# VH-VL binders against C2 domain-containing protein 3 (C2CD3): the designs that were tried, part 8

Target 1, 169 residues: C2 domain-containing protein 3 (C2CD3), of Homo sapiens (Human) (q4ac94r1171to1339)
Amino acid sequence: SSGLLDVGLRYRRSPRTAEGVLAARTVSISVQIIRACGLQAAAKALAEREPALQFSATVGVNASVTTHLSFLPQGEQRRTHPVACSFCPEFSHHVEFTCNLVTQHCSGEACFLAELLEFAEVIFAVYHENTKSASDIISIESCKEYLLGVVKVPTKELLIKRSGITGWY
Short names: E, the ipSAE of ESMFold2; O, the ipSAE of ESMFold2 at other seeds; V2, 0.75 times the mean of E and O plus 0.25 times the DockQ between their complexes.

## First folded at step 1 (VH-VL)

Design ro12 (framework fv_romlusevimab)
Fold by ESMFold2-Fast, scan of step 1:
Structure ro12 (fold): chain C 169 residues (1-169), chain A 121 residues (1-121), chain B 108 residues (1-108)
Amino acid sequence: as target 1 above (169 residues)
Amino acid sequence: QVQLVQSGSELKKPGASVKVSCKASGYTFTSYDMNWVRQAPGQGLEWMGWINTNTGNPTYAQGFTGRFVFSLDTSVSTASLQISSLKAEDTAVYYCARAQWELRSDAFDIWGQGTTVTVSS
Amino acid sequence: SYVLTQPPSVSVAPGKTARITCGGNNIGSYSVHWYQQKPGQAPVLVIYYDSDRPSGIPERFSGSNSGNTATLTISGVEAGDEADYYCQVWDSSSDHYVFGGGTKLTVL
């Protein structure tokens, strides 16, 4: 399979009526991360760069995925819970981003959500999370992230197909 | 009841101007953009363009620039189409139709009844 | 500019199933809407977003969209279904709506 992540993107109205949406001036973009697969190649590449890391068929990776909408601040980024010891982790992760229908630039120019979605992307970053304790005498826990891969999914089709965007990327 | 009601039929001579109006009722006018569609006698539907009801900015399809002007009067929930320097080939039924502006792929769920414009000497 | 191709006419006997196609390059990635137009009347939305049916439209009307062809299917055709049918998409590359040329459905 050439795809790393099995994902789904959908445009959702909340509230349900067009008038309610315009009064609230917001909609939701739903993001699902169902699973990742084929992480062996990424893990091998990572192990070659990081001599302290070793991955085998028995051990796998401790994978987590961050989701970032390219037109939203980095602080709006979301993350899955990590899935331990797997090269094909199932996340079953669902998150919603509340987006304003109209945003105002600092210069006072209006920018519509439809215009942003034409050129925007959902950016998924897949990480391996490695944790260790220093010693039994002084238990110092450290967690370090290692990038396994990045998947970018254009949002343009959310303007075209209300059924959403789904598949391996 | 959600409705788009258009002005009555027009019979004009070549070179004249005509203004077709489309009055919205039963919904918030600025929640939907207004589209214009032309249908010449015995022919199919032809999209002419749209006007953003929040900004007043029109977008014209190729072939409908210059002589065609989309405008709004939001105080009376009315969109208008003006055609200047009328030609025989402008003879058609003109429709207005609404679409939700937040998703530009939205369908035209409500249509005006149509305005027949006949250009004849 | 994006082009939608429909057959100019389709004939069907009462009670049978009519299928009206709308061809477009990679149309399966677009949202297809279908309109019914009876003589002297404004068009009426019968299917939106490929397969959804507005309230008031009989369940005999259904839609599909995959690959290079979208299809409007009318089962148990009645004389009152005789009309012109148009498919439509939003083409994001040109920022324009596009209509198919229309199909005249004749119930014989």
Scores: ipSAE 0.013, ipTM 0.571, lowest interface PAE 7.9, mean pLDDT 83

Design ro13 (framework fv_romlusevimab)
Fold by ESMFold2-Fast, scan of step 1:
Structure ro13 (fold): chain C 169 residues (1-169), chain A 126 residues (1-126), chain B 108 residues (1-108)
Amino acid sequence: as target 1 above (169 residues)
Amino acid sequence: QVQLVQSGSELKKPGASVKVSCKASGYTFTSYAMNWVRQAPGQGLEWMGWINTNTGNPTYAQGFTGRFVFSLDTSVSTASLQISSLKAEDTAVYYCARDLYSSSWSEEDYYGMDVWGQGTTVTVSS
Amino acid sequence: SYVLTQPPSVSVAPGKTARITCGGNNIGRKSVHWYQQKPGQAPVLVIYYDSDRPSGIPERFSGSNSGNTATLTISGVEAGDEADYYCQVWDSSSDHVVFGGGTKLTVL
């Protein structure tokens, strides 16, 4: 229905490492962030408490999206470039989370990762960013980030359908 | 260079047996499942089943139990299809086809078929 | 038993777009693969997992799958695209690979 983000997720495995007694298997969780919508409503809600956001709530936000797999550390988080002055930004962003597993070539299933995916989520956080920056001499930032929304997509269906999952969330 | 090469055409009488072979090269034979697909003259593709090249265990589609046997000779990277007590309705082109991904014995083994043999025509007539 | 329905034939002029459909109950919940077969030749995989292209398949070939219909789209059709096209799924309920009946694409 009405969601915040139009995304796609896919679980992939490389077939190239089949040789040997023990072979490293590379598996990837592929994430596409196509676009966002409904950002004006989120911005207006925040502007009630944040006067500095009032202009952006009227004209357009500078949106960026972070992607986080719930079972990975925050340091593995990815972020899109910001799209300036839009309530319906198009990102066309692709990112992969790659896990290296060691398995026997004749029994090489990523069963351990499958257990994690059964209960995991891909967490998207949508932010508005000001374009003000610190000077080149004094590293004092004058920019603020505002959280517009959070979208959580369960990864369980990646185990059911290899073509992945797509849609508004 | 990944390739599947099948044995030549066969002309058999009803009641005879035939063995179609499929020799793999250019990849690790035991890392990919092998499918068998039949195509009767002027008809579409019909899946017969598959064999797990790691374990040698065959799985047959409904209608292909009894007279049809899938087997392997891993020492020469070859899969074989044997048809016993041949009937006129067995006249068809028989294809072997490699599963898209290297997989264990699971649902993932039935994705799709990325490498196909050239086909073996089996004709059953008196 | 799960059944895939394809139109028996589709005609298209050179340079135009051909669309070949594959109908199945809730097929959008399955992964669809597409094969091209020319007379006297073995099938060739042209699309896998609904929309992915194997190496060597032109960008003119694309796929989609939602609801009860999967579609193979061939843009800028060339004479060499004339062939029979088959869709294929895995039916987990029966542990069976299912092929559509095939569509003959004719280029005028």
Scores: ipSAE 0.000, ipTM 0.497, lowest interface PAE 12.2, mean pLDDT 80

Design su01 (framework fv_sutimlimab)
Fold by ESMFold2-Fast, scan of step 1:
Structure su01 (fold): chain C 169 residues (1-169), chain A 123 residues (1-123), chain B 109 residues (1-109)
Amino acid sequence: as target 1 above (169 residues)
Amino acid sequence: EVQLVESGGGLVKPGGSLRLSCAASGFTFSSYAMSWVRQAPGKGLEWVATISGSGGSTYYLDSVKGRFTISRDNSKNTLYLQMNSLRAEDTALYYCAKDQYYDSSGYYPFDYWGQGTLVTVSS
Amino acid sequence: QIVLTQSPATLSLSPGERATMSCTASQSVSSSYLHWYQQKPGKAPKLWIYGASSRATGVPSRFSGSGSGTDYTLTISSLQPEDFATYYCQQYGSSPPYTFGQGTKLEIK
C-alpha cells in the first residue's frame, strides 16, 4: 500500500463470572481502523492498471478496508463501508474477534495467548469500490472492487504492551 | 450530537409518487451507509433500502425494486428516497437510519434513527 | 431470504419479574449479525443489543442477549417500568437483505 493506515490493536479477556460458568474462557482481539491517508499514489497506479474504470484519480477513491486475522478462516473477515471520493478516508471502524479457550489450552490462559500472538498478524486490504453497476446487486460483497494495497501488522507486541499497538502502517 | 430529520411524507393516491428527504448532522455523513426502514401502522419494522457512503452501491427490498430509488447528496448531508408507482401496501412511517457505526466497543448496525415521516397511500 | 420468527408475540409480566423472549432464524446466521432493538409507542426504535450479546451504550446491565446459529434470546433479569416496549430482532450483516422479526410486545400484566 502506498498510503498510510492508522490502526489500533488490543487484546482483552472477558471478566470472570460465577453463574453459568463452564470450562471455557473467552478472549477478544480488538481491531480499530481509524483512517487511511495518502492514497494518491495507489489511486494513480490503479487508474493506469485499469484504464476502463474511467474514474478521476485526482478527486479521491471510494475506499473500504477488509480486516483478516491470519489464524481465522476467510469467512471471519470484516469490511468497512466505503468512504466516498477521498484520499484520506476516516473509517472509525472497530471489530472484535472472539476466541474461546478450552482447559487444555489455558492451564495458563496467558500461555495460549502468547503462543497465538507470537506468530499471528492482522491483514488489512484496502480497496477502491467501483459501485455504479451495483444498484442491481443484492450482496454488498458482489460489488466490483479493486485492490489498492495490503498492510500487515504483527501481533507479537501485544504480549508486552497492554495498552495495545497503535500507529500508522 | 447525531441528528436525522425526515420530511416529504404525506397522502398520495395509488400510482402516485413522493420524494422523502433525511437531513443528517453531527457526524461525517459521507463516511457512513444510510438506510430507509418502514413500519406500517400497527405492524413491525421492514428494511427498504441502503446506500453506501459514496452513493455508488444501492440495495433494495425486492417488493420496491424498480419503483423506489435511494440516493444521497453528500455536499448537503441529505439522504433521499424517490418512491414511484406507490401501492396501498407502501403505507407506513418511513425512518431514516444511520448504518454501520464502528467504535472501540464494537459494531453498531442502525445506531441512530430519525423521527420518521408518514406516507399514506389511499384512493 | 432469511426469516426471523419471534416468540411469544406478546409477553404480559409485572415489574420485578424475569422476561425471556426468543428469535429463531430460518437458517443459521452469524451471532455477529444478530441485533435487538427496543421501540416504545410513538418513538423510533433504539439499538439495544448488537452482535447477539453486546449491550449498546446506555443499556442497563439487566439486559442480556445470547444464542448462536438459528436460536437467539433476549433476557431481562428484573423488569423495570421503563422496560415495557416492543423488542425486535434483526439479521444485519455485510449482505442485504436485512430482515427484522415481527416483534415481541412486552406489556404490563
Scores: ipSAE 0.000, ipTM 0.455, lowest interface PAE 18.5, mean pLDDT 76

Design su02 (framework fv_sutimlimab)
Fold by ESMFold2-Fast, scan of step 1:
Order: C-alpha cells, then sequence, then structure tokens
Structure su02 (fold): chain C 169 residues (1-169), chain A 121 residues (1-121), chain B 109 residues (1-109)
C-alpha cells in the first residue's frame, strides 16, 4: 500500500417516513479510520524538531487522528483514541457527520451541500501524544500533542462513487 | 407525501415480455437512486436492479443480466423495468423502491405496493 | 457475494414477551451496513433498522438492533400485537449484489 492512512468515506441520506411530511433534510457523511502505517519517517522528522522525543520515535508513537470536514466549523472535529507505542496503529474508528442538504455560506448566501462537496476535503491530522512528569514539586501533567502529518481526501468522489471512497491516503 | 405506484404486471407465457412502470410523486425523483426488488409467492425478498439518479450507473442481479433492462425518465418521474425472455422463476411481486439520495448505498426507505408478474403457460 | 442466514425461521411468542432474532453473514459486513425491514402479510416491506442499530422514523423504542462483523441481532423488548410480522435483514457494504436474509416470521404462540 502507498499511503499512510487506510480510510473509508461514504455519503448517505437519512430515511423519511412514507406517512406524513416529517422529512430529514440531512445527510450522513461516514468516515472510517482503519489504521495508519509507516509512521517511522514522520516520527524521525518529529524527533529532529523536538530532540526530547527521540526515545519515543525509537519505540513507536502514541498516535491519534483528528477528522475535520473542510466546510464544517472546527468544533465539529472528531478524534480517535490514542494508540500507544506503534508505527502501525489500528484505530477501527467510525464517525458520522450530520450535514444539512442546504448550507449557508459565511456571507449568508445559501448553497447546496453537493456544491460544497465538489471543492471540499476531509482533513486527517495525525498526532503524537506525549505525557511527561513535571520536574519537581507539583506534577500537573498535560498531554502535549505534536503533528506528525496531514492527509487530505477530496470529497468530490463521493458524488460519483456509490460504494464511497476506500483505500490508503 | 412520497408515493411509488407500480403498474404493468400481468400473466405472460414463458419467453414473453413485460414492461413495468413505477410512477413516483412527492419528492424530487431525479435526486434518487431507484431499485426493483421482487418477492416470489410465499418466499423472501430478492434485489433485481438499481439505477443511479442520472441513469448513468446500473446494476443487475446476475440471473437477469441480458434479459432485463432498468431505465428511468426523470422528466416524467417514472422508473421502468423491461423484462424479456421471461422464465417461470421470474414469477414474483415486483416492488419499486427508493434508495438513499443520489449517492445511495442500497438502503430502501420507501417501497411501492408492488405489481404481480406471473409467468405460466 | 455475502450470504445472510436468519434464525430462527419462525419465532412463536406471546404479547409482552421479549423477541430476539439473528442475522449471520458469510463474510464480515463492512461498516455494519446491515439493515432490517418489517413486512406484514399483503403489504410492502418497511425500513425498520438501518446501519445495524439506528431506528427508522416512527419505529418504537422497544425495537433495538445490535451487532458487528458477521453477527447481528434484532430485539423487541416487550412484544405488542402490531409487531407480529416477518423481519428481513439486508446488506450492501462492499459491492453488488445486495442480498437479503430469508426472513424470520414472528407469529403469535
Amino acid sequence: as target 1 above (169 residues)
Amino acid sequence: EVQLVESGGGLVKPGGSLRLSCAASGFTFSDYYMSWVRQAPGKGLEWVATISSSGSTIYYLDSVKGRFTISRDNSKNTLYLQMNSLRAEDTALYYCARDWGEYSYGLFDYWGQGTLVTVSS
Amino acid sequence: QIVLTQSPATLSLSPGERATMSCTASQSVSSNYLHWYQQKPGKAPKLWIYDASNRATGVPSRFSGSGSGTDYTLTISSLQPEDFATYYCQQYGSSPPLTFGQGTKLEIK
């Protein structure tokens, strides 16, 4: 396989009741993150930028992945649980994004979701999460995250492929 | 209100032909994948064919390939199934079903009442 | 193609009882794209549960779907008279053809 992330994307509408006018005017964009592989190069680059992390790069990374749809607010991002000490973590992560069929531009102008998907992308940011003890008196450890890489998958293929998008990216 | 109304079923002899129609109303027909699903008397459901919203992508059950043709006319909100070289095993109630939006993955949210096709001599 | 096997073929129970029926796939169903339809005699099927566990609009909360991979279950916590019907599972996770199980008939004891 040639990519770093094994992912799947699907575009689906919610069903509507045959009786009555109760209509779900939303669609579901399904995102699956199956696994990442080949994180050695990214870890080496990170260790060169952050020398204190050199040991982690040798042992493996504590990887987590955030998923962001480019046309949704940052607050709608999703994140996998971190997988410890691995250069080929398996996430088996599945999330659904509920989107309105008609969305407003930030200028207030309405546009169709299909038009947004033609130019949008799913952004996967892969992080290393490192937690270290404070040096002396008070140990209030915070998890520090370090960017390993970014994978972008265009959403325009969702408008063409019934089976969705699957593969390494 | 979403409605799907099938027609065109009937009694036909083996080797004969029938054309089924499904008249859709209450939704934007051109936005949806459409499918035909059949049910033989006293038996379960069997998917037959699917057509994309534009009509450019079509899938068939292997046993009907070359004999059946699914098509649609978005200007008339109508789905069709042309059935040629009919066999006794094609005897079934044929349902018209709507799939998820135009980018569907084979999920049938609305069904018509079905039209009966009987192949017998 | 993925073959779906439903069991039991017939489930005889009384109102108020718990019903449990299964759908087993010959291969893992990707993304749990396994759906359930309810069909009453002389009527068209109705979408009942989609993506393994989501109730379709208008489906009572006593119905729940669960499962992943090759094993899926539909449960009715307390049967009502209107729940007696035939239930079909269906998959389309990877590629055509779409396949249905043979159905589980839920009937009054």
Scores: ipSAE 0.000, ipTM 0.486, lowest interface PAE 12.9, mean pLDDT 79

Design su03 (framework fv_sutimlimab; at its last look DockQ between E and O 0.58; V2 from the best seeds 0.00; counts 0 for: pae E 7.8 > 2)
Fold by ESMFold2, look of step 2:
Structure su03 (fold): chain C 169 residues (1-169), chain A 123 residues (1-123), chain B 109 residues (1-109)
Amino acid sequence: as target 1 above (169 residues)
Amino acid sequence: EVQLVESGGGLVKPGGSLRLSCAASGFTFSSYWMSWVRQAPGKGLEWVATISGSGGSTYYLDSVKGRFTISRDNSKNTLYLQMNSLRAEDTALYYCAKGVRYFDWLPEYFDYWGQGTLVTVSS
Amino acid sequence: QIVLTQSPATLSLSPGERATMSCTASQSVSSSYLHWYQQKPGKAPKLWIYGASSRATGVPSRFSGSGSGTDYTLTISSLQPEDFATYYCQQYDSSPPYTFGQGTKLEIK
């Protein structure tokens, strides 16, 4: 609602052999984070709660985006480099998540990647990162970031759309 | 030997309903995309609907969307097509067709077909 | 929606002759997702050629497929009596719907 994120998703299939047996146990889910726009509204809303952000809300934010797949552990998330002072940053970021074609469920039941993708989503979180100060240089955990928005893109269409999923969300 | 046997066709009035069934054997049913493809008398082939191996994803020809429902019961190795609000244009021989494994990237082609079950919509 | 147009609609030939039939797509398709089926009267279709050029199990070597982009061809080098049937091309390139050509009927002269 407060902005848009231009992303792309692809699921790359392993070649089938003449006998129909897949050559590999893993595949990649490719995620592109291309750009965002319209971030000023989110920044202004945050500045109402954090007056120290008023300058950034008027001139531009230092945006970065985290990405993770809902069926992978939270620790598998990835992050873009920040893009300074913009409400319409260009990230041009590419990340790949390596996934097993077959996963054992805790009950012992096998689970195919296709079954996970039918109900899963890629979660993008857009943050503003404050500028560094002398104290921030000394203590990295003192750097402050603010959540501008979250975008969730269902993965089920990867099963049927050869060109993948792309567009603004 | 893959076997697909359709049933449930017949004569029905416009606006009526039918449920087609397809009994599958000779392969691991739950691992494959399954489809219905129809052929009007003396005409070519027309794809109707497709369902993923798990049943979680379904896709339909625009002219049947909202009237037809594809489903499967993997415990019975059976594919279904519920057809409601039937029209004269739905008159055709309906084939059950086996697709590729659903964990492959995309459904591509139909490698095995049943012999079909005839649906006739006539007043 | 991608439209597939087959020609000729009917091909009348004698056994021993070479048959050639075409399938033209309304826009470019990947050859990996262009397929052919054989259908005899009163029988179900059978997958014949997949990926434009690969023969399905049990298809004789006299059948060959070729093509790319918008233009695809099925060729039978020396017709046998059992080859007389209707042949359909089918595509699935990037998304539904799957579409079929209208068919080429190969019949005895």
Scores: ipSAE 0.021, ipTM 0.615, lowest interface PAE 7.8, mean pLDDT 83
Fold by ESMFold2 at other seeds, look of step 2:
Structure su03 (fold): chain C 169 residues (1-169), chain A 123 residues (1-123), chain B 109 residues (1-109)
Amino acid sequence: as target 1 above (169 residues)
Amino acid sequence: EVQLVESGGGLVKPGGSLRLSCAASGFTFSSYWMSWVRQAPGKGLEWVATISGSGGSTYYLDSVKGRFTISRDNSKNTLYLQMNSLRAEDTALYYCAKGVRYFDWLPEYFDYWGQGTLVTVSS
Amino acid sequence: QIVLTQSPATLSLSPGERATMSCTASQSVSSSYLHWYQQKPGKAPKLWIYGASSRATGVPSRFSGSGSGTDYTLTISSLQPEDFATYYCQQYDSSPPYTFGQGTKLEIK
């Protein structure tokens, strides 16, 4: 809804073996989180119900981004360090997800990575980490994170675009 | 032995429709990307469309988008091409082509071809 | 999109001679994604050379492929009667669509 995220997705295939026989191998899915913009509107909307956010919605948010590949366990998500006091943070963050070419379902069936990528997404969640000033510390409020927005980027075009996917979302 | 047998070609007027079929045997059909490639009389080869093993992903030559639909029925080992709003420039021999399974990516090349089915679009 | 230009359009030679034909891409392509097909009149194409230089199953050793970047070559060291056909190069390296060259017809002089 509010704000935009500038990201890039790429993959690197392992070389074929000299024997030319398919074997279980890994592929790296490269995710680049470059920057965001327009976060003030999201922060103001959230501050309507969260008094602790009123200062940040005026001055700037402490933004960080989690990255989750939809077919991997949630525990394999990655996170940027926060960028302080900005509505247009620059992350310049790069993460690699190592994926097996052949995976096993919980049912015991095997499938190929391409079948997973056909329907998968990379999910970006943008958070604000609310840090109290000296004046805020006199209250009993605790520091915590607040979700500003979610961006989902389908992975199926990685099957066809060897140069990857990039742009604002 | 891999075999691909196309059918459904014929003579149609501009604006007409045809449905091509390709019966596949000798391999695990649902595990492979499948494609249609055409050849106008006396001309070279032109890729038309490609479909994933599951049928969930499809890709088309720009000039046929919105007019042609590639599909498959994995229970019948059959590939289809529904061709609507046919034009004279669609006149060609249409080949069914099998890709290779290489790390579950799009086929880099077409290793088995059928003999083709002729589509002629004229008044 | 990437255009593949084959040269010459027609190559007229006698059995026993060496044949050389080229495929030039409008943009650099990886040799892993440049392939060759043989097509005889009235028959479907056959995969002949894949990955620029690897012979498909059953292809005689007199056929060799080479090249990188924009320039690729198919060579037949000593022509046999069964080698007279049309040869197409094909790529898929940058994005859809897959593209073919217009063909080189190898015919008996």
Scores: ipSAE 0.041, ipTM 0.625, lowest interface PAE 6.8, mean pLDDT 82
Fold by ESMFold2-Fast, scan of step 1:
Structure su03 (fold): chain C 169 residues (1-169), chain A 123 residues (1-123), chain B 109 residues (1-109)
Amino acid sequence: as target 1 above (169 residues)
Amino acid sequence: EVQLVESGGGLVKPGGSLRLSCAASGFTFSSYWMSWVRQAPGKGLEWVATISGSGGSTYYLDSVKGRFTISRDNSKNTLYLQMNSLRAEDTALYYCAKGVRYFDWLPEYFDYWGQGTLVTVSS
Amino acid sequence: QIVLTQSPATLSLSPGERATMSCTASQSVSSSYLHWYQQKPGKAPKLWIYGASSRATGVPSRFSGSGSGTDYTLTISSLQPEDFATYYCQQYDSSPPYTFGQGTKLEIK
C-alpha cells in the first residue's frame, strides 16, 4: 500500500433500531490509529526545511498523530501519545467521538449527521515532536512539533459499510 | 399509504441504454435510502444499487459499476436508474425498494417495494 | 461476499400443516442483519420478518423466525391458503452487495 497510516473508522450505535437511535440523539464514531510507516521520506523533506532537525531525521522521528473530524470544532481534536525514534511507529490508539444525530451547520441551518458524513473527512495530522530543550541562554519549556504529513479519510462509506472503513491511507 | 411506481422498462438491444423511473408517494422521500433490486425471469432477487436520502452517496453491484447510475430528484419524489451498455444478463424485472430512514444510515432491509418494470435485453 | 442458501427449493404441503424452511449463510452473520420476504406470483416482495425474528406489520402470529450465526429458520405453524408463496432470506453484508437466498417455493400439494 502507498499509504502513511493504518487506520479504522466505525459507526457505533445500540440498540440497532431507528427508534433507539433517535431517542438517544447521539451516536459514536470510533477511530483507531494502528500504526504509521514509511516516514523516512517525510522526515527527509522536513529536515531540508528545518535544518535544526537533521540529527533526529537520521535516527527516526518522534511521531504523534492528531485526529480531527472535519464537522466538529478544533477543540474536539484528539492526539496519540508520541512514539520515539521510529519511522514505523505503532500507536494502537483508539478514541470515540460522541456526535449528535441532528446538528447546526456552519451556515446556521440544521442538518442530520448522515448528511454531514457524505462530505466530511477524518483528518489525521502526523507530527514529529522535538524533545524539550534548555540552555544557559534559551529555556524551552514546551515540546516543539513539526508537521510530517496529513492523511484525509472520507467518511461517506460509514453510511453503508457495516464493518466500517479500514486500511492504509 | 406508501406507493412506489416504476416505469421506463422495455425491449432493448445489447449495448443499448434505458432509464428507469420510480415515482414515490406517501412518505418523506428525501429522508430515506432508496434501492433498485432486480429479478431475472424465474430466478431470485439481486440487489443492483442504493442511494442515500440526499443523493450524495451511491453504491452498486460490481457487475453494473461503470454502466449503471442511480440518482434521485427529491423535488419530484422520483428515483432513477440510468442503464448503459446493457447485456443479456441484465434482463430482469426491476423493482424500486424503500430502505430505512436517512438518519438511520445503513440500509439493512426494504420495507416497501414497487410492482417492478420489465427490462428485456435481446437481439 | 456472503452467500445465502435456502432449503428446500420447493416445499409441497396442504393447508393446516406446519412448514419449516431454512436459510444458511456461508459465513456467520448477526441475526440483526437477516430478513425474510414473501413473494406471490406476479407480485412484488413484501417484508415479512426483519432481524431474524421480528414480524413486519400485518404478518400473522403463525409465522416465526429464529436462528443465529450461519443457520436461520422460518416456520409457519399452521398453513393457510394465503401463505403459499416464495420466501426469500436477505442479509446485509459487511459492505455492498446485499445478498438474497434463491428462495423456497411453498406450493399446495
Scores: ipSAE 0.047, ipTM 0.631, lowest interface PAE 6.2, mean pLDDT 83
ESMFold2 (binder alone), look of step 2: mean pLDDT 91; pTM 0.929

